VHH binders against Beta-methylmalyl-CoA dehydratase (mch). Designs and how they scored, part 5

Target 1, 351 residues: Beta-methylmalyl-CoA dehydratase (mch), of Chloroflexus aurantiacus (a9wc34)
Amino acid sequence: SAKTNPGNFFEDFRLGQTIVHATPRTITEGDVALYTSLYGSRFALTSSTPFAQSLGLERAPIDSLLVFHIVFGKTVPDISLNAIANLGYAGGRFGAVVYPGDTLSTTSKVIGLRQNKDGKTGVVYVHSVGVNQWDEVVLEYIRWVMVRKRDPNAPAPETVVPDLPDSVPVTDLTVPYTVSAANYNLAHAGSNYLWDDYEVGEKIDHVDGVTIEEAEHMQATRLYQNTARVHFNLHVEREGRFGRRIVYGGHIISLARSLSFNGLANALSIAAINSGRHTNPSFAGDTIYAWSEILAKMAIPGRTDIGALRVRTVATKDRPCHDFPYRDAEGNYDPAVVLDFDYTVLMPRRG

## First folded at step 22 (VHH)

Design W7 (from R21 with G54E)
Fold by ESMFold2, fold request of step 24:
Structure W7 (fold): chain B 351 residues (1-351), chain A 120 residues (1-120)
Amino acid sequence: as target 1 above (351 residues)
Amino acid sequence: EVQLVESGGGVVQPGGSLRLSCAASGFTFSEYSLYWYRQAAGIERELIARINSEGSTRYVDSVKGRFTISRDNSENTMYLQMNSLRAEDTGLYYCAKPFDWYNEDTFDIWGQGTLVTVSS
């Protein structure tokens, strides 16, 4: 039928094209409960309204990554339904705080196109913006995806590769909290270690592991209204490259963030996503571990109560992280590594 | 570097048996579907058998009941047991895997092939 949307193929994209994605979404307390049950995240800011209020917020906000997955999920039918791979992220800046009851919608712009050497695929660079019901930006980010061509003989478009930022500058971060030393409850936060106590280059094994269940990763992806068939349709995927449904890469991001509580409990929120790579596939039955490295400490201008840490979190499958698996001398990822995630967190500061 | 190396080919009489092996390295063997193809002189390569990561198998009609694909994940090796061989089974046999997960292109990866001759 003409009414069925097969998604876009590489040759369907045009530089400068704007896409308004379907299915705006009101986030509910039920969504929060499901998200919490999937990951078991223990960060106090998103777990406790009194804790959030002590930092100047109205209530416990929606987790930054739940916001990310919802904004991302809206793009999938238009941008990546026929994608082979999500290649990277850049410039991911979180804006206005999101609460249950807020409605999110996403619009994207094609900012780059490059046909690959195989002549059968191409890379689409997309800038996506999520807004709330008041047209305030809650998240913007760039991603690029490898998308199949419908017709291998279709002519290649002019190549445009955008300039991609290395990181979101600290001056561009949204810092919606005020931290009072007298009023910040370290015991409830779960750690005595604040921004001042971390050192650039420090590596932190988060020690625990979490096994992925088939129903869980599918439920998570459906919670985000992400329609990528590789996560859902075993009838098709039994014949695919792996013979199994692939876990959504964002599910791994959220598992790794949850695991990072042990070692980074005062990393209150993610303020930016600087880059990320999904380096190997994950499947149900895999056990996810994680470790983190402090890449930079950034003072926020005019603030002595809160600072920013740039963090790399690496997730592995079936491989404990006491020896910090990453890349070999040639720069190749350890086969167990499934995520290399570079992001910025906000953390209370003594001075 | 991904490597696929076939072995076990040779000359056999009609009705005979051979077992082909495909030794693999450079990728997570247990996660990928794997394939056997054959190529007779003057024709295109033909997919004859597939085994996925969960052990599910498929065969082209011309080999069903005679050939068995299997894998040993502990040895990173795939096999093709060929029984009741016929003259039309003569050809170069290749193992193959799908393109890697995080790859710049979508070219499947092939071995060098091993020759099977059914005659005499």
Scores: ipSAE 0.566, ipTM 0.834, lowest interface PAE 1.8, mean pLDDT 93
Fold by ESMFold2, fold request of step 24:
Structure W7 (fold): chain B 351 residues (1-351), chain A 120 residues (1-120)
Amino acid sequence: as target 1 above (351 residues)
Amino acid sequence: EVQLVESGGGVVQPGGSLRLSCAASGFTFSEYSLYWYRQAAGIERELIARINSEGSTRYVDSVKGRFTISRDNSENTMYLQMNSLRAEDTGLYYCAKPFDWYNEDTFDIWGQGTLVTVSS
């Protein structure tokens, strides 16, 4: 039937093309409960309405990463259904706070195209914007994906590679919280260590591990309405490069963030995604560990109550992180490393 | 660097048997599907057998029941047991792995090949 949509192949994309993605989504308390059950995240801001209210919010907000996965998931049928790899992220800026009851929709623009040397694939650069029901931006980001060509003989488009930001500047961050030293409950937050207590270059092993279950990683990806077939269809994937379904890279991001509570409990929210690489495949049965490095401390202009930390979090499979696995002397990632994630968190300050 | 080294080729009579080996290094062997191809003179390489990371096997019809692909993840070695060999099995036999996870191209990696000659 002409009614089924095969998704886009590389030659279907046009520079400057705008895509309105299907299936706007109202986020519910049920979605939050499922997200919590999948990752067990313990950050107080998203767990406790009284805690969130002490920071000037109406109630406990939606986790930044749940917002990210929902906004991302809307793009998959149009952008990456026929992708081989999600190659990177840039310029990921979180905007308006999202609460249960809010409805999110996503629009994307093609900002770059490059055919690969193999003549069988190409890279599509896409700027995506998620908005709520009031047309307020809740998230924008750039990603680039390697997408299959339908016809290897199709002519290559003109190459355009956009200029991508290294990081989201601290002046562009949305900081929707007000921290009162008299009212901030360190015991409920789970740590006495605030923005002032971390140093650039500090490495933190998050110690604990979490094993991925096949049904759970697929359920998580379905929660986000992410339709990338590599995560779901074993009948096809049995014949693929690995013979197994691959875990969605965002599932690893959320596991690593949840693990980071032990060591970064006062990193209340993710304000930006600066870059990220999914460096090796993950599979059900793998146990995920993580460690973090403080890349930068940034004062937020006009604020002494809250600051920003730029953090690298590295996740591994079946490899505890007490020795901080990363790259070898030649710059190649350790085979156990499955995530290299560069993001910005907001953390209370003493002054 | 990724290396695939075939061995075990030689001359054998019709109806005979031969066992090929593919020694692998430079990648996480146990995670990848692995392939045997053959190439007769003047013809494109033909995929003849595949074994995936879970041990599932697939064969082209012309070798089913005669050839067996296997792998030993502890030795990073794949094998092809060839029985009931025929003249049409003569050719250069290659082992291959699919392109790596994070790469800007999709070129599979090949060994140098080992020659199998079936003649009387």
Scores: ipSAE 0.602, ipTM 0.847, lowest interface PAE 1.7, mean pLDDT 93
Fold by OpenDDE, fold request of step 24:
Structure W7 (fold): chain B 351 residues (1-351), chain A 120 residues (1-120)
Amino acid sequence: as target 1 above (351 residues)
Amino acid sequence: EVQLVESGGGVVQPGGSLRLSCAASGFTFSEYSLYWYRQAAGIERELIARINSEGSTRYVDSVKGRFTISRDNSENTMYLQMNSLRAEDTGLYYCAKPFDWYNEDTFDIWGQGTLVTVSS
C-alpha cells in the first residue's frame, strides 16, 4: 500500500537532510512511575521533589535516561527501522531540565554516510536534537547506525564521515543545580561519598544482577515509543538472526544505571554521553550485572559546590563483575560484555 | 581469549575431497558470521566463503559448486567441505570471524591455518 511507510533504507538518506520526527511526547508522572517500575531507580533527585528543591529545582525532574530514550525513540521510525545495528553515540549533551508536563520533540540531521564494503549495507550518521515546548534544547547527540539497502544496486553515496568528539568538554556541560553543602542530605541520597571521594582509575563493582523479562523490555521500549520491529515481533524474529526478540540497547543502559546506584548514589544526573557501544546482544532471560570505572575527575569552572565525573559503566550478561570484565589482551570484549557506556555525571562536592 | 583452530588439511590428488574444521572458543559463536580464507604461495589472502548467523552462505566463483561452508552452533565448529579439488586450490586455509558481532566491515580475527595441498 502506498499509504504505509516501510521506513528508510540506506540509499534513501541524503547528506544534510533534516528529518522532523513524529510524534511530540508530553511526559507525565505516569511515565515516571512506569520507568521506576521497570528499573527501580533509587536516585534521590528523581525520586523526591523536596530533595530536588534543595538543589534549586522546582520539583523532581525527569530522569536523564528517560529523556534520552524518549528523544531517541522518536528517531527510530525514520532512521533505524531497517537497521542491522546501532553502532555508537557521541557528543551527547543534556540541556534544559525536563519536568512532568513538558512536551518533547526530536529533529535529526544526516551528517554522514558511508557504504560498507559488502555493498548491501551502510552507516548513517545523524545529529539529533530534542527540544521542549519552548524550543529549548533538552538533549542533543550524534548517533550512527548500520542500515540495510533496499536495492543492492543502488549507487553508493559519497563517503562522508563526520568528526566525532571523544567527550563533551566540561565547559559545555549544563549544570542546573545549586548545592549547599550544609543542606545536602547524604542520608537521603544514600551515600556519604561525594565528588572529592572518588579517584581516577577507581573501579566499582555494583554487585547485584537483574534478569531481563521478555514483557518488561518490550514494555520499556514501548514506553519510549521505539518502534523497532526486532524488539517486538517474535513471528518474524523466530526465523531471523537470533531466533528471538533482541533487547533494546537502551534498556541495558538503564538497568546498568540503576545498578550503579550502589557505589554512585550521589551521581545526580547524566550531563553528557560521550560514547556507547552495545558490544553484544541481550535477550530475555539474561541477567545483567555492571561495574564502573572513574575515567576523569573534573572541576567545573566557576563552581565549587558541584563537580563532574567521567564514568565508564560496563554491563555484562550472566557474569558477575567482581573481576571487572572488559577486554582481553587482544582488545576483544569479553563475550559476556553487552555494554560499554562512557558518560559524565554531576556530583556534589564536599566543599 | 578468542581462539580459532583449523584442522583437516593434508595432501590430496586432483579431484579428491577434504573436509576442514574450525573449532572456535572465547566468543558467542552463534552470534557471529564466519569466514574461510585461503592463501596460495605468492598470492594475497582471499576470502572464499562466508556463513552468517542466519545460515546464509556466500562463495567466490572459483569455489562455487565445489565447496560447502556450514556451521554447528552446538559444537562451536565451522566446516568447509571441499570437493573436486584442483591444483589451484592449494594453499593455507584460514578460519575467521569479524571483530564485532554486528559489523562484517571490521577487521577479522584469524586462526593459524591448515595447509591443503592438491598434487598428483
Scores: ipSAE 0.028, ipTM 0.446, lowest interface PAE 4.0, mean pLDDT 93
Fold by ESMFold2, fold request of step 24:
Structure W7 (fold): chain B 351 residues (1-351), chain A 120 residues (1-120)
Amino acid sequence: as target 1 above (351 residues)
Amino acid sequence: EVQLVESGGGVVQPGGSLRLSCAASGFTFSEYSLYWYRQAAGIERELIARINSEGSTRYVDSVKGRFTISRDNSENTMYLQMNSLRAEDTGLYYCAKPFDWYNEDTFDIWGQGTLVTVSS
């Protein structure tokens, strides 16, 4: 029927196009409970209203990554339904704090287009903005995706590749907390190590592993209303490159963040997503491990109570991380690496 | 580097049997679907059999019931057992894998081929 939407193919995108994505979403306590049950995250800020209140918040906020997945999920039917790869992220800045009861909506703008050499696919760069019911930005980010062409003979558009930021500057971060050293409960937070205790270049093996279950990764992806068929439709995917449904890359991000609690428990929230790459596919049955490197320590102007750490977290499948698997001498990712994620967290300081 | 090496081709009488092998290296063999193609002189290369990572198989009608595709993930090797061979089965047989996970382009990877000749 003319009433069904097959999604956009590469030649359907126009530079400067603005897309208002369907299905605004009110986030509920039920969504939080499902998110927690899927990842088991232990960060106290999002687990405990009294803990959040000690930092000046009304109550436990929605996890930054749940906000990210909901904002991202709204874009999928329009931007990446016919994509074969999500290639990267840049400039991901979290804004206003989100609480249960808030309603999120997303718009995107096409900021770049590049047809690939194979003539069968192209890369679409989009800037997406999630806002709450008061039109306050809760998240903005850039991503680029490799999308199939409907017609391999369609002419290529003019190539435009945007300049992408290396990181979100510390001066652009939203820092909604106030930390009182007298009131900050290290025992409830789960670690004595604060911003002052981490060193640039330090590598941290998060040691634990979590096996992905087929129904769970699909349930998580549905929670975000992410409809990318590669995660759900085995009738089609049985004939694909792998013969299996692949796991949503964001599911790996959330697993890696949850695993990072052991070693980074005082990384209260993610304030920015600087870059990310989904380096190899993940499937049900894979066991995810993670390790992190401190890339930078950044003082927040005017604050001595809280600082920012720029962190790389690398996730692997079926490979414990005691030796910090990453890239080989030629720069190729180890086949076990499934995520290379560069993000900024907020962490209390002693001084 | 990804490498696919076919072997087992040769000359065989009509009604005979032959077993082709495809030795693979340079990628996570067990995760990928794998293909056999054939090419007769003057004809475009055609897909004849596929086996996915779960062991599910597909065949074109012209070989169904006569050819069996299989894989041994412990040996990184795919096979094509060809029975009841006919003159029209003569050609170069190629193994192939789909393009790697994170590539800018979608070019599949091919072996060099092994010749099968079915003649009296």
Scores: ipSAE 0.620, ipTM 0.854, lowest interface PAE 1.5, mean pLDDT 93

Design W7 (from R21 with G54E)
Fold by OpenDDE, fold request of step 24:
Structure W7 (fold): chain B 351 residues (1-351), chain A 120 residues (1-120)
Amino acid sequence: as target 1 above (351 residues)
Amino acid sequence: EVQLVESGGGVVQPGGSLRLSCAASGFTFSEYSLYWYRQAAGIERELIARINSEGSTRYVDSVKGRFTISRDNSENTMYLQMNSLRAEDTGLYYCAKPFDWYNEDTFDIWGQGTLVTVSS
């Protein structure tokens, strides 16, 4: 039938191509409730309107990662429906604050193409931009994904690999908060540690673990309107590589972020996604742990009330993180590591 | 370091049986599909059997009904039970895993192989 969409294969992408993704999504408090039920985030900013108001916002905003997942989900049918793997992220920058009632839409531009040596797959690089109903950028990022070819004999495109930034500069961060030291409630926030109290190189074990359930990760993925088949169709996937449904990598990111509350409670929001790698697959039944390392402390120019922390959060499956598992001596990821996430958070300063 | 070590090869008469083993280490065994390849003299290596992480199996037609691939995750070992062996089954048999968890088609990691000789 010509009415069904098989999605794009590697040879279907063209350098410079712009793709408008279906469909726009109005985020509601119902979405927030479901998101909370999935991850149990305890961050005060997104949990309490009065707390958010104390920081200059009109109400509790949508969680940074929920925004990310929604913007990301729009791209899946066009970009990664026939993907083998999501390879990485770069240049993630959050813009306008998102609130319940806002409608988000996503567009992507193909900014790189590289056929793999096997001739059966290739890597597609895209720059995706999420905007609200006022055409304000709420999130942009670069993603690259390995995509199957429909025709192995299709000619290889010219190889173009875009330059990927290592991190989002502090000057490019959007800081939507104003913090008054006198009015910042540490007790409500859940931690006495602020920007000043963290040191570069500091490692934090977030201690707790959370087991992934089939219904939960599928519910999460659907919440984001992510339609990747590998997450849902066991009938097909039982014959696949893993014989089971793979968990959406973003689900792991959100689990890890939630766990990070223990140790990073005053990390108000994510301002940038510098890099992300899903180093190993996760499945239902896996228990996710996480630890974080402070990579950088950055003062925000012109601000003394709030600072930025560049953080690496590493998530593991079925392995507590008391010894901070990451890479071996050869530079290979520990088999238990399922996420290497480099991001920048905003955190109040003591003033 | 990923290691795959095949064993169990030998000389057998037509109609005979052999059981090959593949001992694996250096990766999360239970998370990967595993493969048996074979290579006859002067012929390209061919995939003959596959087992995914949940135990689902696939075979090429030439070995279907005669060979059985299986795995024991508790022992990090994969097996190939070969029955009703034929002369054309002679070759080096290799255990393999995908190089990366997200791509099973681009690259495989191989063991050293074990020789199976079917001869009267």
Scores: ipSAE 0.027, ipTM 0.520, lowest interface PAE 2.9, mean pLDDT 93
Fold by OpenDDE, look of step 22:
Structure W7 (fold): chain B 351 residues (1-351), chain A 120 residues (1-120)
Amino acid sequence: as target 1 above (351 residues)
Amino acid sequence: EVQLVESGGGVVQPGGSLRLSCAASGFTFSEYSLYWYRQAAGIERELIARINSEGSTRYVDSVKGRFTISRDNSENTMYLQMNSLRAEDTGLYYCAKPFDWYNEDTFDIWGQGTLVTVSS
């Protein structure tokens, strides 16, 4: 059909190409409610307007990951509709706080291309930027994805692999909060542990597991207006590699983040996404567990009220994390590991 | 350690039958799609059959209707029933798994293969 869009294949991308993604999305309290229903997040900042106000905000903001998913979802039709796999993230930086009523739009720039040796697929690197209705950046990140070729005989583009930062420097973090010890309610937050109480190398088992339902992950993915076919069309996927629908990797991120409340309740929001890998696929019926490691403890320049924690959260399927499953001696991921997520959170200091 | 060991090859006359086996270990067998490849002398290795984790099968046209791929998850074994064998079916047969979950074009071949010879 001449009017339908089959999406881009690897050979369709050009270095330096800018893509404006359809469509803008106004986020509402309905989105927040659905997001909460999907993941059960209990973080005080996004749950309570009074709590958020105590930190200098006008109201409870949109969850960092909900912002991420919405911004990300816009890119899928143009970037990863014909993707085999989402390979990773880097340089994720959250900017302006997002509130209900804000309208987000996303643009992407192709910043790298590399054809795989098989000649049938290639990796596309994109820098995506989400902005609100005032053209303020709410989120930017680099993503690279493996995309199929339509024509295996299409010439390979010049290989360009962008420099990817290992992490977002603390100086580049946006800190939208002001914390007053007198106004910060630890009881309401759900934990007495603040920035000062965590140590680098500390590992935290978040204990609980959540089973993924088929309808839930699909609903979530649709909420984000993510149109990736592998998440929805069982008729096609039944005959595919896995024979079933794959869970959107971001769904696992949000599940893991929600689980992390137990042990990291005072991690107010995500300020940066340093890296992320979906190491194995997840499916409906899988039970997701998670544990976290503190990778770095960073004071924020000019601030004494709030600090940053670089955190690795690892999610597993059908495997509790009491022994902190990650990699074996050879560096291979445990087969149960489905997410390796490196991010930076903001957490009040004890003062 | 991941291992795939093929067996069941032999010499048969045209029209004959063989059943190949692939014994797997070192990974969660039931979660992976599995593949049969073959390589005739002087010819590049070719994919001939696939079975996914849900038991759905695919075949190349040249073996369709004659070969049947199957799996027994309880035994960590994949099979290839080959009927109505032809001379052109002669070759080394390999079983394979994907190297990783997202790479559909790279496979792990851990065995030495099993030789199938179809001749009068």
Scores: ipSAE 0.031, ipTM 0.536, lowest interface PAE 2.9, mean pLDDT 93

